VH-VL binders against Large ribosomal subunit protein uL10m (mRpL10). Designs and how they scored, part 120

Target 1, 224 residues: Large ribosomal subunit protein uL10m (mRpL10), of Drosophila melanogaster (Fruit fly) (q9vpl3)
Amino acid sequence: RGKINIQRPKAPHYERARVVAVTQPKYPELPKAKSCFKTRAERTQQQQENPYNEIIAREVRNWLDHSRLVAFFHLSSITADDIFRVRVQLHKQNLHLKSYGSKIIEQAVKNTRYEAIVPLFHSNHCIVFSPDPEKTAALLRIVRRVPQMVLLGGIVEETMLSRNQLVAYAQMPGLHAVQAQLVQTLSQAPGHLIQQLQAHQNSFVQVLDVHAKNQMNEETPKST
Key: E = the ipSAE of ESMFold2; O = the ipSAE of OpenDDE; V2 = 0.75 times the mean of E and O plus 0.25 times the DockQ between their complexes.

## First folded at step 10 (VH-VL)

Design gc27 (from k9 with light chain S27K V29I G31S Y32F N33D; framework fv_anetumab; at its last look DockQ between E and O 0.15; V2 from the best seeds 0.00; counts 0 for: pae E 2.4 > 2, placed apart)
Fold by OpenDDE, look of step 11:
Structure gc27 (fold): chain C 224 residues (1-224), chain A 119 residues (1-119), chain B 111 residues (1-111)
Amino acid sequence: as target 1 above (224 residues)
Amino acid sequence: QVELVQSGAEVKKPGESLKISCKGSGYSFTEYWIGWVRQAPGKGLEWMGIIDPSDSYTRYSPSFQGQVTISADKSISTAYLQWSSLKASDTAMYYCARQWDYSFPLDYWGQGTLVTVSS
Amino acid sequence: DIALTQPASVSGSPGQSITISCTGTSKDIGSFDYVSWYQQHPGKAPKLMIYDVSKRPSGVSNRFSGSKSGNTASLTISGLQAEDEADYYCSSYDSSSTWVVFGGGTKLTVL
């Protein structure tokens, strides 16, 4: 009985090879793990009048109302795996990473004190929530190592802070109240922060428009 | 006051190894990252890479990946840039700079280290 | 990869206002919101002059201002002084490539 060479199995007979090739279960390509973060297009399509939108909006509001730390991030091209890793790391610190569509956010914050955050959601964004403002340093430590996550700003103890203010806040020793007061004192007029955030959003929109236009131009076949 | 002090000028031959240093003071060294920037003679600034001294997390620009090694010793608040084998093309001024993260500016700079590689 | 384009040189007379442009080509618009400007005198290390498009670090003269329109960031120097003669570099973080990028630099001459 010839030693079955396990290292170099003889190619099966042509007929057997054909049968094996035909009988190889075409495993449906595992749906490319749709990044839990649906593309904007996918999100927009799903944002039709889905009764679920109200539920999600309520969830968002609930997170905002119960969070003493909220941080906003721009998300560049990031893999689902990377997001998952970050989520796990954040979760270990009782930090909750969420991503919502712009329409949902708008609905959630409409006529609330949080309405000012709406402009932040015109591009791919994520939000980190925490009930503990003392976790700001931990949050920043984690997200700094995620180059695809760009800190835009946040809310700490009901105060909107710029990215620089958040960093400063995280570096301040002492009681949260003192930190918040110091940051407020150091904070340029809320109007300036809003303006900066809006400027960022406007820039994003412009870039997207340019990109969209470029794509349209590439798709227009020169009818020669 | 925040200060970054770099090691002195180096004159080397091709093929030699080199390690230059950047010592930070006036701030918590582990709270900020250190970036390295190259400037060839008469040329512009080139970002090389960055290190988190707290755990020596490093990232390199593609152009410098595998070409240099960035390291740090947090016990002495010092970052390093090293070459295993220098090339003539490595002749440049090298700056270290403090950077909180990738998206933050290089807010404080070392005085620079001139590296000259000549046969 | 994001590329930042600057004019090679700009000149002005004392007391004038000059503007240096930095035009970015990025697929990721968000990355161009964090534009910084650095001043470098001959034989000296660069100095941060502007960050986050328009913010000034402590100790930087109010003669320096930054703005952005579309994909073009601008550094404006008002009341030009002889000491302003230097090379100026814009920089931005490209979140898509995850690299910091510098412009080619602009030599400012005070005439």
Scores: ipSAE 0.836, ipTM 0.920, lowest interface PAE 0.6, mean pLDDT 86
Fold by ESMFold2-Fast, scan of step 10:
Structure gc27 (fold): chain C 224 residues (1-224), chain A 119 residues (1-119), chain B 111 residues (1-111)
Amino acid sequence: as target 1 above (224 residues)
Amino acid sequence: QVELVQSGAEVKKPGESLKISCKGSGYSFTEYWIGWVRQAPGKGLEWMGIIDPSDSYTRYSPSFQGQVTISADKSISTAYLQWSSLKASDTAMYYCARQWDYSFPLDYWGQGTLVTVSS
Amino acid sequence: DIALTQPASVSGSPGQSITISCTGTSKDIGSFDYVSWYQQHPGKAPKLMIYDVSKRPSGVSNRFSGSKSGNTASLTISGLQAEDEADYYCSSYDSSSTWVVFGGGTKLTVL
């Protein structure tokens, strides 16, 4: 908008065409009676047959594959204005809030390492993506002020984390320190005591030990 | 060792003002929020509201909005619960507790402050 | 009035196992794995015993366990001891209020 409008021709026929285009209804409301004939099952089948869902599913997979930070949220009733303000605030931190239907997410992650996230999306939800895992602390500070958004968990550097583990990760100083602790925890047997850690760091390592145990429990045997 | 220490019991008359305190120690006070919970004599727990000590952001349960004020002074790691004019119905035990945000459990609790309002 | 429904009282003998139920709706327990249980002895502050349905904080006995099915969460206390006699409160995030709500409480008597 702005400067581009100045360059447009101001001929009378052009201005009248704009007024007509703006006032003309582009999408007339569908008759209510017809929409009542669509059952939930019919809507589900129609959605599964829609080729546009495949394109959006690829978009979701692209976000998952190229983001080093992915956070999953339940989303309670929230106004369009309020969610827009949250989206703008997150965008300033290179955090991208996206909403996708449960069927699209299911299609995107089916037969991938992310398939385990599907049960998180049984109700209204949204996802935040970022290429920068150091933004986890900023993400949580922002979302704490949005009572309609409930943290369910996330993925950091391809590692699945619970909400408690994401909070612990956000409290760690710097990416290098976190990477060193993650490597150390994953290399040690679960429950191993790390003598060099301070009290606060010991609590974080214990949380990572639980996470490492959970990751091992999530591993399925390779095909027979 | 995380600890929340509350001010002592109070006995007041209707119409009087009151401010009770909750001091945190053993953790970074501004990193966690403080929730307030009311328990009337012989009754259950009622969540009143919550404060972020880092900037004094507050949110209240509708039942307590306009009836109490929650505040905090991060320089002394203390949160406060205040009434401008007490009523007999304010007689209750008041607890402060540490809470990450609206959806997290209250993980460490103060010992409670008994407020008795009687003439 | 009360968001989550608990039985007013339960009782058991030393060494027995007892279970306390906590029933909500799809807007709280049914939608979230964020159920907590608190123990309160007479005249004392509540203590967090269980969080995230089934997890125990450090220092809580493994005799305490939690579970959830549909809209109902349960706290089970095995090997019941006299010191377990207390009031027990469940809690869950509620998407309608957008904060944690409490159950009405259950008085456990050890006979």
Scores: ipSAE 0.723, ipTM 0.868, lowest interface PAE 1.3, mean pLDDT 80
Fold by ESMFold2, look of step 11:
Structure gc27 (fold): chain C 224 residues (1-224), chain A 119 residues (1-119), chain B 111 residues (1-111)
Amino acid sequence: as target 1 above (224 residues)
Amino acid sequence: QVELVQSGAEVKKPGESLKISCKGSGYSFTEYWIGWVRQAPGKGLEWMGIIDPSDSYTRYSPSFQGQVTISADKSISTAYLQWSSLKASDTAMYYCARQWDYSFPLDYWGQGTLVTVSS
Amino acid sequence: DIALTQPASVSGSPGQSITISCTGTSKDIGSFDYVSWYQQHPGKAPKLMIYDVSKRPSGVSNRFSGSKSGNTASLTISGLQAEDEADYYCSSYDSSSTWVVFGGGTKLTVL
């Protein structure tokens, strides 16, 4: 129960991003991307005439199912060269930059707990997928220098996180540091834990469970 | 405890150079940007630019491009704002502040450095 | 380079509520929920009071609240106290310039 449960997200910027997307002008064309990014006109035509929507939606579902890190961005006007450079930087970190039409996203997440993300895709956007949640820090350091990619939030380990929560997650110690700290704690405490359990059966188990829960909810470890 | 401590007030003449400092403590200095904000006497706040101290990536507001230099020395957790030739119009209070990126708030501020340039 | 419009001044009596407006465009406040409010007492550095439209940092009184409707953000101070007399600045991310923009500031006078 140490994970943040966001199945019913309270993060306001998902809903506010939807309002923003509806009000953005559609008629000045954005600069064309040379790769996977398309203009508004091309996206509209693709949605209306593309017989492969079901195949593309299945691709999106597969990315969502096999990615432990998913990050959502609003995408402002950006040159094809700049977005290509960003995609190469991300790819080196096993981070995969994609863009899909809102109808395809809607079809891909239909009847899933991720249906709440659909409003994020009514405007110009991009998504980054990765199997490696440890790459969240690398992702954020790359994209924060790309002002045209505005972080909206993401999904880590099947939990929806706000922008602020993603930044906090990226600042936590790595799995190796956590694993090493756990081993040190177990090595130091075996006799002490047994003595406490013997002296106060069940009551100290309750206290230790509450203490461990409180420590897992803290964002910063105690200072030295 | 996150803290940004700036260098003391400066009184200069037009044409002189100046470098003021901002030292960060209580956090990982290279994980956040340092932004600089100007406030002319009796006026509002103006964002000047940022630096990422990890590798000295910088970006400037257009109004300040070419007018100042932002730099950092991560080994001593210090950012700098620098003029090669001061103008009387550079008279202002200058703040440093911590920021994750353009969309995040300036959450911790230095105490300010008053720069006075008079002929 | 001021892109956000605030009233030049606002006043209120102790115990009253006041609201300071901050009006931008569809390219900043209208598009994003990345609005911050800063309080500045004379001779002091600004202090972050509200971020992400409505969130309070630790240590900021719940008398301060924020909201947004369309292109306009609002800071509301309830139970006005003499210590609230200060200048207040709004700030936002601005996608048209892709930088931080500030409002012109509002001087709050407690009568």
Scores: ipSAE 0.467, ipTM 0.763, lowest interface PAE 2.4, mean pLDDT 78
ESMFold2 (binder alone), look of step 11: mean pLDDT 91; pTM 0.935

Design gc28 (from k9 with light chain S26K V29I G31E Y32F; framework fv_anetumab)
Fold by ESMFold2-Fast, scan of step 10:
Structure gc28 (fold): chain C 224 residues (1-224), chain A 119 residues (1-119), chain B 111 residues (1-111)
Amino acid sequence: as target 1 above (224 residues)
Amino acid sequence: QVELVQSGAEVKKPGESLKISCKGSGYSFTEYWIGWVRQAPGKGLEWMGIIDPSDSYTRYSPSFQGQVTISADKSISTAYLQWSSLKASDTAMYYCARQWDYSFPLDYWGQGTLVTVSS
Amino acid sequence: DIALTQPASVSGSPGQSITISCTGTKSDIGEFNYVSWYQQHPGKAPKLMIYDVSKRPSGVSNRFSGSKSGNTASLTISGLQAEDEADYYCSSYDSSSTWVVFGGGTKLTVL
């Protein structure tokens, strides 16, 4: 008993790569227009959204505060079947894939130590939470196989890390002391993710400064 | 130090098979993926595909899927690019390069293998 | 199969500063701050010069700098030297294709 779970990460040795494109998910359940519900009472939806948004924002804050590993990803178009497979693989490693709207994320992290992450969520995104930072290597191993998910960065032991720093952390041996030391060594000022996201603006300002200095160097004061 | 060493230049006839190699050293070979990049004479760079040497997971650009096979042997830290039947249009310089995954830069490059296919 | 647009050529004199543009779409350069630049001398393999829009690998001169605005990335080379004469390629991850794409390349001539 348990034949169904034997089909998950590997095909049986007697089967080769599946070429059958027809293995699309069967019909997804689409909500029908149900006239019995007054969901079209549009005039008061704004007030209803405010309390729900606050409740979800609180949930996001609780995940952030109680997770020792948080990873942020861009999420491209992906089928329901594919994301479900990823979510199942992650859940087996105590990794919890969540997706929240950008407005909810902004509301959740406003006036908190996590405020710097807001610019990461202007596009489609998802977040993976875990209470166990030792699962970083397992997380990256799983997500490397999902081209629709692009690592943006994360938080490990309350320290914000770039994607390169997360990769470095994952490459370390599973010795707690060594990993804790790396996190301290890789730690940066709270604004470093913002600085990275705004690199184009900073670089543009630097280019303008260089051009201005070049023109100043060309200037030769002449006699009156 | 990190180094990728590729096999020597090849001169082949159309219809012949060919397998070229890329040997990594100076790092843990299975921790990084190997990408392959093609450059036709006088042309730019084209990404062909990538392999994870730890389990031979591969992903190809649509332009090269079915045209080439990428493989690796982690026991000798070597990745391969193979053609079952070469065409004159396969004449190009072929580079291997180290890459964490498909979203990361190609940080170290092999010296290149020139493949010439002529009748 | 060139995804990113670069000028075919650019030229400058020793000591001058030059800039090479690389224009993509929202799914590549516009979406990510993961633009790379590669330098290729004739008959040699490409070398990574810039990654993540503006960062330099160890051993790359600080005369090379990168920037990005919207869907356009730029490589700037200051204090131009004869050894800078090479082809330059931009590259970015593309969320539509789900792999790294390259620009057509720019030939830099140092006169």
Scores: ipSAE 0.702, ipTM 0.865, lowest interface PAE 1.5, mean pLDDT 80

Design gc29 (from k9 with light chain G31S Y32Q N33E; framework fv_anetumab)
Fold by ESMFold2-Fast, scan of step 10:
Structure gc29 (fold): chain C 224 residues (1-224), chain A 119 residues (1-119), chain B 111 residues (1-111)
Amino acid sequence: as target 1 above (224 residues)
Amino acid sequence: QVELVQSGAEVKKPGESLKISCKGSGYSFTEYWIGWVRQAPGKGLEWMGIIDPSDSYTRYSPSFQGQVTISADKSISTAYLQWSSLKASDTAMYYCARQWDYSFPLDYWGQGTLVTVSS
Amino acid sequence: DIALTQPASVSGSPGQSITISCTGTSSDVGSQEYVSWYQQHPGKAPKLMIYDVSKRPSGVSNRFSGSKSGNTASLTISGLQAEDEADYYCSSYDSSSTWVVFGGGTKLTVL
């Protein structure tokens, strides 16, 4: 029983595949009658997508399993240079910006407690991962300057948070008490671990919900 | 409690300069941005722009870019909206409101500053 | 062309229910789950009534509810009271232009 130092998940190096595809083999075939004809290239593409999807889905699951902070964003049209600058700023804070297709995310979270996030990915999106939930404030400071990225919500310590709850979480002065309670809960007997963890998560979500609602509060007593 | 208090009504002539204020209290002023909204007499709401008081980062809607300047002084928890040369068409009610960023709602509003520009 | 489309006026009697529509495009109302509704009494500042399509700030009556279908958001007010007489504005973030857009406003008359 030791401490685990979480590092970036080991991802396949797809760039090395370019060494294999250097030939100029693209010679057009003679035209055929109009039909629902699938070219050899289209069939090959479908076959290649299946193994690739499984590899990337596994990568996504690895990111989810090893990240204590996950934030979801809608991503509008943005230049490669602009998103690269954002990625660099985030990386300096141990925040890792990733983009995955909706089908891959659906496959990755299937049969997990995170399956409820799938509807968030029916539009253009990106995800930020970090092993450090204390970086939530730094994340939001950076992304607020990127109007093409709209915060949708996130997962902190395996608890799903709305965007308002995530903002409220970022404004909390400290998390040591919550972390200590979570560690104690995780050290409990396996038969009671889930019940205590669920109670803790529900209490934390309730606190954040109340705080978020207070931030949105417009109680302005009307003079009669 | 969260409150935004704006400066009083102004009556100006075309060509004059003006700076109106919006003072925040009851929250961490630098944690939220301040948006400005214009409402011409008898008309609807128009979003003008937004400022991050922590470093005075600003962004304007295209209709107001170059027509007005938004600024802030975080030491006194105050945001400002300024004109170098007023026009009669600037006559309107101006609201400041708290906003987390571009995509979040305007959750607390100032009482408004009426600006009247006439000869 | 950038503003969201609302009816100019709507009316109801005390105790009745009314609905105000807000129609935008796929880049604003249709794009995101983040539609807001503001209430403005004559001579007063707007007040946030609904955010994130259907959520209420603390202190807002549960008679106010919001919903969205495609490019159209709706504000429903049940059990109308005289105090509900006001102008109502919808708002959303336009992901294409990257700024806030407002509806033209709807004058609610409680007769």
Scores: ipSAE 0.555, ipTM 0.792, lowest interface PAE 2.0, mean pLDDT 80

Design gc30 (from k9 with light chain G31S Y32N N33K; framework fv_anetumab)
Fold by ESMFold2-Fast, scan of step 10:
Structure gc30 (fold): chain C 224 residues (1-224), chain A 119 residues (1-119), chain B 111 residues (1-111)
Amino acid sequence: as target 1 above (224 residues)
Amino acid sequence: QVELVQSGAEVKKPGESLKISCKGSGYSFTEYWIGWVRQAPGKGLEWMGIIDPSDSYTRYSPSFQGQVTISADKSISTAYLQWSSLKASDTAMYYCARQWDYSFPLDYWGQGTLVTVSS
Amino acid sequence: DIALTQPASVSGSPGQSITISCTGTSSDVGSNKYVSWYQQHPGKAPKLMIYDVSKRPSGVSNRFSGSKSGNTASLTISGLQAEDEADYYCSSYDSSSTWVVFGGGTKLTVL
């Protein structure tokens, strides 16, 4: 018992408080207010105690494991109607737009090969998943018209690609074998994924950028 | 290989109309957007707007909305910047540049078109 | 729109390193990794030197490097040469306004 429980308001004050509570447009104690004004320590402890976070984290791992295309976006303020239209357009192409909290993503990818993506989620974000990497061109065509969605990068056939590498991959003209070879070339670099991307990214990105520019220079964008 | 070639310098009087051009070569013109950037004498760079040549989708900076029209003709790989009535304050160097979308860099630039408006 | 903040001028001697800063907000430089740097010689068009904070296009000297910390991006030029004397502009995509923003520009003088 605290000090307030020992010294309680008298009956007239209690009745007045009840009248005020009843006449309020909203109740003084709102779940949203309590959630929004929690301290950092309380939020951290609540996350550790919440079993639903692990369930959602497993859902994220399942999406990562069963998707051959994963694209990461920074998401600025967008209306519910606008994001719904984008989600519908993406869904028609078997592209699934998902949003998850940064802590849930960190929990999902902790101690996995995907841990390198955590820094992408310090800002507002969303993820697009698909079992079909051939849909990368369709994805980028759709999101180019959504200025609130900024491409950060992605994972294609379990290989992390920068945004420039993902654009170059999308510009490969529909030959699955050619796209697979591109991804395989990146994966031949020695070391773990993070070291491969950091050590060779500039050279590889520059090669892909030149290749993408050469593809753009063709009069007829035909596959070989 | 990638080149953007702009039309030559223009000297005009206030109230006259003007259309300047930017021709792309060495890449698939409709795969990239064209941005327009203004540089007033002795000042910095100002982004004006962009066009997707594949369907003529345009987007303008608020400072330039209603002041200029951006258009493109994909059959001749050319983008345009147009004024219906020039003002002395339109005197500037105008650059076109290639851009994948809003968040990507302006990677190849035209040589610039100097527009001088004086009475 | 609001320009990114750059120093008006910077100077160095041949062989030295110099750094040019570009300060924005959480909605542009701070919110994403998509800062570009352009070099403009007098009477010439700008040339892309750095994109995505730290990446170089083909043909750009490895003496040019970029970095970012919080809301401030930096362009560093090592082994300074006379031909580096130019105006330098930073640029970012502002997710709040959904437009491209440029810095005010920095004049580099090689002493």
Scores: ipSAE 0.488, ipTM 0.760, lowest interface PAE 2.2, mean pLDDT 79

Design gc31 (from k9 with light chain G31A Y32H N33E; framework fv_anetumab)
Fold by ESMFold2-Fast, scan of step 10:
Structure gc31 (fold): chain C 224 residues (1-224), chain A 119 residues (1-119), chain B 111 residues (1-111)
Amino acid sequence: as target 1 above (224 residues)
Amino acid sequence: QVELVQSGAEVKKPGESLKISCKGSGYSFTEYWIGWVRQAPGKGLEWMGIIDPSDSYTRYSPSFQGQVTISADKSISTAYLQWSSLKASDTAMYYCARQWDYSFPLDYWGQGTLVTVSS
Amino acid sequence: DIALTQPASVSGSPGQSITISCTGTSSDVGAHEYVSWYQQHPGKAPKLMIYDVSKRPSGVSNRFSGSKSGNTASLTISGLQAEDEADYYCSSYDSSSTWVVFGGGTKLTVL
């Protein structure tokens, strides 16, 4: 009716203007000078936690809740034109590049299973979201050629993965359906969810670590 | 099983051209990138650049951009490092090594090619 | 010429533990968890000993361990053996320059 029914975000229409609009952070606009001077409002936001940060943190939580693939990057200086080209390439694969401040990320993930990602945002950063974890291989191929973006890690099916584990996951075709089913089974179990999810996550991580080590140190032909 | 084999030592005069090679075996050559590292006599390691053999995409360190050319021929699993005009300061050991990309470790190294440039 | 700072030399006796430091900046060692250590014996190619600060490739002794605090990474070798005598190089990815940097190297002498 008049209530917002929040569901998985629909893929944006593939118009250039829409791609730019959808990939940009939705901050209330303030008149901004291109100078190094910060407004009093910007300094106030840096000095104290305020309700505005909570609004954007809720947007981040919405992206996390509705994305089965989340990847975290350190981002070095890059031109607006170059990052726009990267956003367009990612968008074609249903991958959505977003930038948020470290305080906002901390507020979004604090007291959740994803709190461990906060140290990844110590410096300049960006995040890629997708509802489709099978796009991990496409993501890695695109960002491999963006030297300003350094992959730090990610979340796949609510499981935190290191860079090496993400690479291993991308090289395991068909694992997505199994992982989704296992995560769904754990999420439907009443009580003990944290213990069971952590145990499952540790087992999954161990499998990916072994695979990553094999890919790193020994490349056995895989014909099956 | 993974092995990188480099071409033999070279002795050249200033102004001459040179192309050295690095052949990979025991893995899918196009799935990994090849990085090049220089070591001047008695000195440390310097990263020169990297190539994706699948489409010959290259990236150089600023110190070596325009000084050398990195190329690859995926049909024979070989990467190359080339100079159009050698200088005495190019005298060094040159290593190739496998990297997944620029931010990953150099996990397997060639034996090195010694290049001596002297009049 | 950007390079990571290492001590020129370190020495120890068989069975002893030694630590080699590698100091960079907030744009390389301090920016992420991607620090590698390479061992080079005289006349030979470097060998990867540690990657991603603390991880060992297959076949590398567990006597080799790595850690990082702020802008400084450390390689620790426990139970020193004569075979450990070599040059050791640290390496990281510099996010500001967008290229790989190496340390100046540390000569380990086992006496």
Scores: ipSAE 0.642, ipTM 0.835, lowest interface PAE 1.6, mean pLDDT 80

